# VHH binders against NADH-ubiquinone oxidoreductase 40 kDa subunit, mitochondrial (nuo40): the designs that were tried, part 13

Target 1, 349 residues: NADH-ubiquinone oxidoreductase 40 kDa subunit, mitochondrial (nuo40), of Neurospora crassa (p25284)
Amino acid sequence: ISDVTITRTGKPIIRNQGGRSSLGGHTATVFGATGQLGRYIVNRLARQGCTVVIPFRDEYNKRHLKVTGDLGKVVMIEFDLRNTQSIEESVRHSDVVYNLIGRDYPTKNFSFEDVHIEGAERIAEAVAKYDVDRFIHVSSYNADPNSECEFFATKARGEQVVRSIFPETTIVRPAPMFGFEDRLLHKLASVKNILTSNGMQEKYNPVHVIDVGQALEQMLWDDNTASETFELYGPKTYTTAEISEMVDREIYKRRRHVNVPKKILKPIAGVLNKALWWPIMSADEIEREFHDQVIDPEAKTFKDLGIEPADIANFTYHYLQSYRSNAYYDLPPATEKERREDREYIHML

## First folded at step 4 (VHH)

Design a29 (from n12 with D1Q V5Q A14P G37V R45L W47V A59T S62D N85S L93V W112R Q114P; framework vhh_5c3l_4)
Fold by ESMFold2-Fast, scan of step 4:
Structure a29 (fold): chain B 349 residues (1-349), chain A 122 residues (1-122)
Amino acid sequence: as target 1 above (349 residues)
Amino acid sequence: QVQLQESGGGLVQPGGSLRLSCAASGFTFSDYYMYWVRQAPGKGLEVVSGISSSGSTITYADSVKGRFTISRDNAKNTLYLQMNSLKPEDTAVYYCARDSYYEGYDWSFDYRGPGTQVTVSS
């Protein structure tokens, strides 16, 4: 009833009819476990019986990690990306290592290069040193070493570095992700005013974080994924404007949209980042608004994994219902007719 | 919808005390690291204190250490800041803030409340 696959280290993986797997006896290290994607993969691996090693910088990084207590063990190890010994301790007993560490903006303590290139290099060197069976490195859509966007450029250079150190590395490039407390639907729903530089014109195929998590789990036991590059994106192309309209319909609100040319907005963002403890918007984030998602035709996709990715349009109610008032909670999204009637009523006032 | 609402601010004399509260709703409060941050007139934001989800790890800025005490009640979804021996330099708008979980190796805030004014003057 089940297929059995033996890893290079001799540990069995039981794959049940219908695509489910059992990871009992496997040890997985997840760098970046406290991020959106990391939380899903840790929980998924633990539920499958895997021992999960979670490197963390301090108490801050482990507090919101939810792990099932019924199927797995969780081992938390304090580490620092600048301390090679702590990285080595985190990987030395593992069968698989996931690197999900990334930055959306630079800080005084960590630049994009520090995290995406130097940090990835140190992790890959530790993986190679201890001859870990599988290494899965999460990059980004639009990874291009010549990109005008520092985020995309450093992610691409990180890919090159890890492949040079551990050639069997599986590289994963997820599109912008949606899911529980995401930086897409939640970001759009939580603000009263939307500040942009490119009029929300950027195009991409948003992907469900759960589908990416399923792909990452499959990569552990599916040897055909070794040495491959995967671009994981959703089934339909949307602009941020189209997604913002879906959000407005679901929450029965209309937010003010202010568009400011990047020549004016980028200097302002630079000043604000110096003055604020948290960034509202970084210069690199503004530059990324001018770049549509570009698909690499040589990369593998969800089709190669037998996964059918979900459409964001089918999940707007689920992830946005908490942003509705009680008066609108149980109503369907606002229709074009309802929006037109509201406008006519306001005009008559 | 995620909401954070501060209360307990006001006018107090130097050497006095105030207790700030922050009521959290729309998320699982017990899963998040929380902060108190302040903004003095004409200055940028300063993080004054932070507390882990369980309350086991607590940090303070040097400017408030020994005078301020952060605490939380996860059953009531409430964050507290006990401020003792207040100085004129503590005059600021105080915000409660939720940690951002998208970046594992350097924190930022994804939500903050509207703030509560604390004025320390004679």
Scores: ipSAE 0.000, ipTM 0.152, lowest interface PAE 14.3, mean pLDDT 75

Design a30 (from n12, 18 letters changed; framework vhh_8fcz_2)
Fold by ESMFold2-Fast, scan of step 4:
Structure a30 (fold): chain B 349 residues (1-349), chain A 122 residues (1-122)
Amino acid sequence: as target 1 above (349 residues)
Amino acid sequence: QVQLVESGGGLVQPGGSLRLSCAASGFTFSDYYMYWVRQPPGKGLEWVSGISSSGSTITYADSVEGRFTIIRDNDKKMVYLQMTSLKTEDTAVYYCARDSYYEGYDWSFDYEGQGTQVTVSS
């Protein structure tokens, strides 16, 4: 037996008993589909029968988009954030638009402001022009227009601009995310040396990308999410040091940790950014290490969506198993005793 | 071994025209968005124009729209910038740049050429 929900534009969404939805007849545009969260939501929507419009800027990015699901239609449209017509063509026939576009570091030509504020503004203007039913804009944890971190500040200003253009926008602020090909667990596991300024002491509640994707899908059909701001975070607070220790135990390796004071590392990062078009490290990324996650008590959370978020500690094995050698593949995480013995062995060499 | 080689720069009087060329090698040229960026004397890099991998999507900075035309030839692995109605403020070193893949974010470069000087004066 199925329940039927009618969207604001009069399109039916058929929900099967047990929570499965049929999105047949719905069109969703996902900006930033090639990113971590974007790839997940695209595959989820396509598998439920949605026509998914994926704006892409070049053939290489298109080839890296792994879309699964023979139950939906995928439409790929070339676009550029500076080309208003290409943005408009991407949204004009859509029932929902997701804006997941962002930058982790600035370049000489592409600042945080260009992407998070101007880019978001152009997308919101197109959404408003074509009277799209739902607009979901993904911001960030710690979004604060007065933040010392330019990433957090520009994300917050982007929220303000988007809301001024399309007041019914649903704003989503995810905590640092973990999942398949994430920028947290895999970033920590893939490096041989860890370079930090704050001794990995920053605190946050990491969130599973699957839980965030489920929330984003629910926002498509749940009209109660319109005009709301959601902070999506995991159930437990961790430091980067605690997560790094979990990674070391899961992969049976120890990485070298080098801590360089902010006053020394930020100038070096600034010089490197001027010399390279693709910075290896950013002054703003270094500054972010000194900012713990701050929860907005006025924002809605997973509780308002009926979703119980997963703890990262229960998924380290799942996501890091491939980083183990075959000799360690089926073993439990290294114990404190085993890790201590390995360190002593290394020091004896 | 990615390489981008610009040519076609020179001295031209205001109102004149120049055609810049960029020869690409060491990568699958037809898979990448390409950009022209410039650096005026004493200033930072300024984005000028972009063209998608297929050539179907083209963008221009407001300061050059209507005066410059970007063209690509995937068979020859070339990108061109046809410049008309040149102004003194167009004086700069012009760089050909390849778009980056990094992190799925839009608007980034991962390689640039050595540049070609364009001087607009009498």
Scores: ipSAE 0.000, ipTM 0.377, lowest interface PAE 10.9, mean pLDDT 76

Design a31 (framework vhh_vobarilizumab_d1)
Fold by ESMFold2-Fast, scan of step 4:
Structure a31 (fold): chain B 349 residues (1-349), chain A 121 residues (1-121)
Amino acid sequence: as target 1 above (349 residues)
Amino acid sequence: EVQLVESGGGLVQPGGSLRLSCAASGFTFSDYYMYWYRQAPGKGRELVAGISSGGSTSYADSVKGRFTISRDNAKNTLYLQMNSLRPEDTAVYYCARDSYYEGYDWSFDYWGQGTLVTVSS
């Protein structure tokens, strides 16, 4: 015996405690499905019986979206964030739309405004036009329209725009997420030298991508989440320095930490991004190092969803074991060059 | 190789009790949220209970107060204590591990083979 929730389209959802439900007969569109969170939620929804529509921009982006097993209800549609018809085609038959689209850095073809504000606006307009039952828009921690970080500022303006177009929008602000191929543990583990501007002292409550995905799934059927803003963060505050130290312990590798003032590092990052096909850092990412996570006291949290978020300290071994294997089992101990570089770094501090 | 092996199912009279066990191997059990699901004939799989890595529990309304989920991280074992069983509890019960990312392949839930619980006189 379970509670039954009827969606706006008249489809029943049978729910159980713990935020899981049977979603057979529902259609969900996931914008940004090729990212870490998107890949997880797509799989979760498909396994619950949901038909999942995945708009993708090109062949390169979709190559990381590998759906395995007997899912059978995944529809991939090529779209362009600047093509209104392609966005409309992606949402017109959906019961729920998730907007996970975002960028860590601007490019020649897409500014932060293009993606976080104009892109979100176009998606919200399509959702409203086709009277979609639920719209879940993923923003960011520290979303503030007056932020000196363009990423945080444009995410906040995107929230304002989507809420004005679709008032029932559920807004989600995840803390920095950890999981496989994340922008946190993987980024720290994959580099030999760590370049920072604020000595890795920024504070935040890292959140497990699985916990965020569970919350997003619950938002589909839990009507109490409509029109609400959620701050989704982990149970403990860490600095990037503390997380980096945990990474070092797990991978058995000595790494150099070089701190460069942002007045110097930001111009260098700009030059490197122009010279390299694949940017390794951006000026705005450097500026974000100077901003601790600030929780909106008016926002709801995992507590309101009945979810207990995981501590990153319990997952470092799991997500970093492959780096440990490569560093420890496949490679000899640190080379003479690496040991010499470590000594030079210590003398520079 | 990830394995989940359920045991403890059987025939029991209404009002009786059963304790299900799930032996986990091939992964760091203590790091994962774990679930018990059931599937009755003609129905889809229904979540019965869940337990976080930290020990927080959740239950379906139909079993709240009657079922207790617990874990022993030292033994890599998940348990479901079922009391005051009803004919409606008759189902195949499955142990499941929550999903996570692994390499370039899409991660997915791992499910055991299931254990049958029949509540009948």
Scores: ipSAE 0.000, ipTM 0.134, lowest interface PAE 14.2, mean pLDDT 73

Design a32 (framework vhh_gocatamig_d2)
Fold by ESMFold2-Fast, scan of step 4:
Structure a32 (fold): chain B 349 residues (1-349), chain A 121 residues (1-121)
Amino acid sequence: as target 1 above (349 residues)
Amino acid sequence: EVQLVESGGGLVQPGGSLTLSCAASGFTFSDYYLYWYRQAPGKKRELVAGISSGGSTVYMDSVKGRFTISRDNAKNSVYLQMNSLRAEDTAVYYCARDSYYEGYDWSFDYWGQGTLVTVSS
């Protein structure tokens, strides 16, 4: 038994029993394919028979994409976000365009405005010029053009710009995502000393990257998602402190938590990011610690897509088992009693 | 490039046994955790078994005592020995790699192509 959907361009999408789809006639362009969400959606679309066009900045990024396992048909095109012709070449023959391009921190050559506003504008203009069937633009939770956080403010302004150019744009605002090598569970598990500015008090509903990817795939063929704004968040509210406690229980470690005022931690984060090949923490990321997730009641959710999002508590073992020593690998998460006993024994050594 | 190639799937009678193999290339095999997942028709993909670089193992509750995961670092291979197979074990089985934690933009999708296991009843 198969369920058949016909797109605006007349291409059939066949969904087999169990929710699998055949996308063999479709071409999808994914801007930002090298990020966590981008890698996931690219592999998902390619494995279902879609031709995936991946615009890439340089040979280094192209190398990473080439080493992913068993991708289907993938076409790689060199582009520059400031070169309109390269963007147009990337979308010219596409049935759907995903814009996942974003930055966690500004650089000398690219500000948040350059990427989230001007870059999004250029992509939307190309999508409109070539009359692409679907345009899915990924924003962020807490998108507010007047936000004190530059990341949230520029994401929101980007939404306004793309919708003005391509009114049928589907806007997606994911909550903080968890998944393989995320910036949530991995960030908490990978360090001995956790540096924070807001005492881990920020509240949000973390969302599984797999659920977001499923929603993005559905938006390709579900015409009811056009012109809509979706907020994609998990089923339960957590503080970062609660998630950090779950991490500590799962990896059987006692870690130090150091809270440093924002005025001091922001400069330190800036220096650390410049001194390291990869960012660990940015000044704007520290500012985001002071912003609880605010849900827009007018936005659509996973409920409107018929998707039931996963609870992060059910995946801590799966994503954190590699941080356990061999002695603890097959044990359940550390109990309150076990953690208390470990704390009492630490200073006996 | 990173490649994971599964083999050993097929049709088997209830109570029978199968050994799945996963041949890996394109990375330093001994440094990575490796997993077996399965996906039955109409169901989500689920973790069946995992093995650490040091040889420590994890299993889902329904296969404990019946399935054994093992690795051979000299042959760059992971194995899943499946005993006392049941109709509920019918699924496509996937080999997956947990990538190096500083591997930049790694996704959950370092998977093999999958191998079908059908338990006849």
Scores: ipSAE 0.000, ipTM 0.110, lowest interface PAE 15.9, mean pLDDT 73

Design a33 (framework vhh_8h63_2)
Fold by ESMFold2-Fast, scan of step 4:
Structure a33 (fold): chain B 349 residues (1-349), chain A 121 residues (1-121)
Amino acid sequence: as target 1 above (349 residues)
Amino acid sequence: ELQLVESGGGLVQAGGSLTVSCAASGFTFSDYYMYWSRQAPGKERELVAGISSGGSTYYADTVKGRFTISRDNAKNTLYLQMNSLKPEDTAMYYCARDSYYEGYDWSFDYWGQGTQVTVSG
């Protein structure tokens, strides 16, 4: 027994008893497929019978996709975000387009504006030109065109541009995501010294990448999500300090915390990213430390999708156990007593 | 670690041709998108050409039809053939390995020391 929904372009989407989608005969294009969220949604769509078109720039990007489960019906197309013809070729045969492209910081050859505004504009124009049924554009939490953070400001201006070109666009604003090889738990676990400007006091509701991926797949077959804006965030508010403490407990390590005023650290980060070929921090990332997550009460949430998001506290062991030495691998997280005793032996660099 | 070394720059007369080269080391050159950018005196840096691992190319409108980007993966070398040079092409030319849009990498942008191209009038 299955339910059948007919898309705007006349193709059926079959949902089996129990709600599992069957996307056989549908073609989805995923821009940004090599990222954390992109790899997850590509694998999910392919497993459900969808033909997935993956625009990629180089073999390094392409090889990341090869290690992501059974890709099955995958079509890989070389593209450049600045080449309109390559974007058009990537979307011309698609029933749905996902734009997951974004940057955590600007590079000298790709600014935030180039990627989040101009890149999104070119994708939206191609989607409109070929009359694609669904367009799902991933923005960010705190998207505000007047934000002091260029990342948040350009994401918001990108939303405005894609909506002006394709009004039925579904906009998704995920909170900071955690999961396999994330930019949150892995980043905190992989460094010996934590360098901050705001004492790790920024607040946000981290969200599991699996929950965001589930929401994005549901948006394909749930027509009620068209023209809507969703803010996808986890069930509990944490500071980066609280998450860092959870990381320290899981990996049985003490990291030195160094707090440097924004006025000093921001210029240093700018020079490192401009002059050195081994940059590790950006000026805009430092500015983002001073901005708590602000929820838009007008936006829809996981509640509107019937999804209950996971708490990051339940996944720290799963994602961090590989950072433990062999001596600690199978032990429970370090107790407060154990942490206090170890503090006596910290070697200063 | 990662190193990019540009060469081949110099003084050339308007209407002339010049080839600049970039020798790459410390990474699997054949796997990465590579490009050339330039910075003219008193101006911000401009992307002029790019080439994918598969050989697909991109050119800025200012150089399209005059410049040709190419790569030799066996020699780990990137090339930019510049024809019909104009005084406006005068700039420091940088070889770069850009980070890809998404993935496991930290989105680093890697570049060399540059090679100066001066076009007289």
Scores: ipSAE 0.028, ipTM 0.516, lowest interface PAE 7.4, mean pLDDT 78

Design a38 (from n12 with S53K I58T Y101W Y105S; framework vhh_7n9e_1)
Fold by ESMFold2-Fast, scan of step 4:
Structure a38 (fold): chain B 349 residues (1-349), chain A 122 residues (1-122)
Amino acid sequence: as target 1 above (349 residues)
Amino acid sequence: DVQLVESGGGLVQAGGSLRLSCAASGFTFSDYYMYWGRQAPGKGREWVSGISKSGSTTAYASSVKGRFTISRDNAKNTLYLQMNNLKPEDTALYYCARDSWYEGSDWSFDYWGQGTQVTVSS
């Protein structure tokens, strides 16, 4: 049987047996919809019957969303994070707003502060102005205003600003995510030379992007999530080295592991950022390699949502099979012995 | 309307050469760093090469360094990739791309074309 929940604005949400919700008649705005997490939440909300508003920067990005078929009702609105009117137009008719906008590295036109703090502030002010029922703001693991990493520090300051404007904001801090074309498995599998500064020693609990998407969808209708902070992480702790070894076994490739001290690598990454190259790693990304995931004991988790997060080890084949040559396509992953025999390390100082 | 249109791909034998072109429109081409990427059948996207706004600075993936040359003509709004000594492993869909400004992209650029197919026989 179905259970009916009424939102603060008086709209019904029908919850079906098996944990699914019907969001017919609800309008959701998703800022950052073109990113990996954004694509999952947009599709999930649309399939649940929600009208999804997708603010996009320009027509080219809009085309790349590949919106068609069973995505439900999708409304695309051109916006600029620096244009308050365009942000307001994107939220004025919405029952829920998701802010997934973020940046892995600064550019000449947009700093971490511009996106994570000022951008979030503008979105929160629009949400408050139009009295939107739910506001879900996606931050990051290790969010700490005093962090040595600007990414983590600006994400935390963004949380503070958003909560000051809209106290009922639900804050979500996902761990490093894995999934289709992620910044983790894909990044490791797509390169012949793995360039690191901390020997891939950083520890974290990688989380499946689909599980995070499910949590975000639940936050729309689950009133217990209002004003709460969630840290969403996977069930097991891994180092990047362990994940890289899983990747090596799945793709049957010999890769060089090059470790360059951060005193040398950060200046190089800094120069590349200034040149607006396609950076494999920014100076702040290199600094993040030295920070293990730290859990906030006061934050809620997947357990509070009744969600069992997936282990990355169960998905390496699924996401990495396409990186194999025809000779290895249907073979099981390479054994530890086979990978040891094919491993090459280059240490740079 | 931002457009990036690649051309110049085709079938070539190992050791051969091809020159790819990318025609850019809908933005000020000279204000952006430009990139070439590729995606082999059943593989993820791989960065190949990048070039500065003026063309004075270039970078290459180790797999293509010494064999490929990236260049641009800002007067014609065109990006080029000269590919020499092609190997079967270079078989991929090649696309050009413009600099990215936000998180959540698996590639450090937002705009890229539909690509041009390069097939190297062995």
Scores: ipSAE 0.000, ipTM 0.117, lowest interface PAE 18.4, mean pLDDT 74

Design a39 (from n12 with T57K Y105T D106E; framework vhh_7n9e_1)
Fold by ESMFold2-Fast, scan of step 4:
Structure a39 (fold): chain B 349 residues (1-349), chain A 122 residues (1-122)
Amino acid sequence: as target 1 above (349 residues)
Amino acid sequence: DVQLVESGGGLVQAGGSLRLSCAASGFTFSDYYMYWGRQAPGKGREWVSGISSSGSKIAYASSVKGRFTISRDNAKNTLYLQMNNLKPEDTALYYCARDSYYEGTEWSFDYWGQGTQVTVSS
């Protein structure tokens, strides 16, 4: 049993029994494909028979992509976010464009504004110029043009810019994501001492990267998602402290918590970001610790897509088992009593 | 299609050394993080070491830190584990594993070799 949907460009999308779609003959461009979310959507699209165009900045980033060659075709195109022609070349033959480009911290060559606003504008202009059927732009939770956090503010202004250029843009605001090599579970598991300014009290509903990837794939063929804004978040609210406790239980280790006031930590982060080739933290990341997740009640959610998001508590073993020593590898997560009684164990990671 | 074939195991005396190899085929080896794991009789599976696709990031389990060295040769599609100062507790079936996170599976490893037996006598 097949169900057929005809896109705006006249191309058929065939959904077979079991919900699997055939995207043969469709071309998708994924900006930001080398990031965690990008890798998942590229794989999903390629497995559905899609030709996936991956703009990349350099050869090293291209090597992070792991795609099956037996399904669909992957086309790598070198691009520069400041080179309009390279962006246009990446989208001119595409049926759908995904913009996943973003930064957690500014660099000497790229500010938040350069990437989230100007970069998004150039991509949207190219999408409009070549009359691409679908444009899906990934923003962020707490996107608010008046936010005190530059990351959240620039993401929100990027939304406004892309929607003004391409009104049918689907805007996606994912909550903090968890998954393999994420910036949440792996970040917490990889450090001996957790350095914070707000005692890890920020609240949010972490979302599984696989669920977000599934939603993004559905947005390609589900026309009801056009012109809509989606808040994609997990089923339960957690503080970073609660997640850190789950990590400690899973890896049988007690984390040391070091809390430094924002007035002291932000200047230090600024100096470290300039002195080190790899930033450990940024001033804006510290400011984001003081902002709980706020859901836009008028936005659509996973419920509107028929997707039931996973709880992070059910995935800690899958993503953290490699951080366990042999004595604890197959044991259930440590209890609070066991953590209190255990002497500190250090892993070289 | 994907194959991981371990070799280099055997019987060795405590304090000795062995070098394990894993020959990979059926995929672009240079695109994947690779891991070594082991399973001793009566124990669960243990992660031993991991190495990034380029070799720039390397990690070890605390039990083998300072004694084992992981490396890879992307031109030869081969993963290595140099094991020094072996202890009777290192007796296990050693296998290499390919990272699965990009495949969109919930398990961190999608392919494991059949393993090579390492026995350390005392």
Scores: ipSAE 0.000, ipTM 0.138, lowest interface PAE 17.1, mean pLDDT 74

Design a40 (from n12 with I58T Y102H S108A; framework vhh_7n9e_1)
Fold by ESMFold2-Fast, scan of step 4:
Structure a40 (fold): chain B 349 residues (1-349), chain A 122 residues (1-122)
Amino acid sequence: as target 1 above (349 residues)
Amino acid sequence: DVQLVESGGGLVQAGGSLRLSCAASGFTFSDYYMYWGRQAPGKGREWVSGISSSGSTTAYASSVKGRFTISRDNAKNTLYLQMNNLKPEDTALYYCARDSYHEGYDWAFDYWGQGTQVTVSS
């Protein structure tokens, strides 16, 4: 074994010649394991020998979670964010706890406050009660308790609550993520009509979910990450418009774009959310289109972890090839000239 | 077609008991976390209780904890709420709901029944 690192709790982590870690003997609880980031980190931790505790609410959600590697190291426990005992049982025997739970839009049953503030508070209280060694809480880019966006504001207030209960909490603020099961590339590729309020002008540095997962795993054994706030973002700034153009070129399609002013679209979204049991769009999601990513200069970054983040431009083919018709699967992205000629490639000879 | 049909409401004296039932159809009931909510006249919706897919984990609003008991019968696709020591402030339309998912949790939809009225007289 090339290298042995001792964690703060005295457990050894064996680092192989190839840079792969062995987390045998470590137990990690991952709240929010069934989401995009959660599935990735669960598989990463399990593959490296960690016993992973996955709190879940119901069997439908659980059935979609795929674990690669040592399947015998995954323990699934029923829980509810409003049941303190179930949270405590999920945390009691863990060396590290990850809180990845979040909502992009509120429902009548779960508000942003219920999940981002109250839910985070109960998890942090359980972590403190059982004296868990490491607690990693995933927030969001643009987290600001005074934000006009409730999502950003409640994420920031969640950070404050968690730090007040467990001061050594590592806070992670990921930029908008791309990857195999993302809500960026796949969301843009899966729709024929794009409805926006800010003309897709919002700017951000999209980050690869794999890089975020690698950072989260490092936080388990790297004691220098305790009490720190990390902003995890990609190497280049893009507008949603630029990413949408990359998607159009990759899948050989041109989507219709309809821009509706915020003053008109937000009231309509509000009415629809009151009339429908499931919201089809939220007023807060519309408001987020008007907020560029703002970097906190006091926060640590991938550089502090020795990780070189990937550029989304290098992955559009990998994640979008399935959206092409079979006739165009192996062709290079459509050229500007080809798109400008108002030609539909799918309907060509 | 997801359907949730509540029953068992009625008029009851303060200190009395009622048992509510919710018959579920159109989905695999045993796969879903289920809820009971209520809406008092002129008030917004309030969460009352929740139960995991197996029934092993339950949760209650502080206002009803110790007085209400949620349970389920997966073989009969039925959700129950046993309400004891009822108070006038428990007067509301009671409805059951199927859980929704989101990132962190997979998103489905929040499906709510039409409700059953509970009126507690002083």
Scores: ipSAE 0.136, ipTM 0.607, lowest interface PAE 5.8, mean pLDDT 78

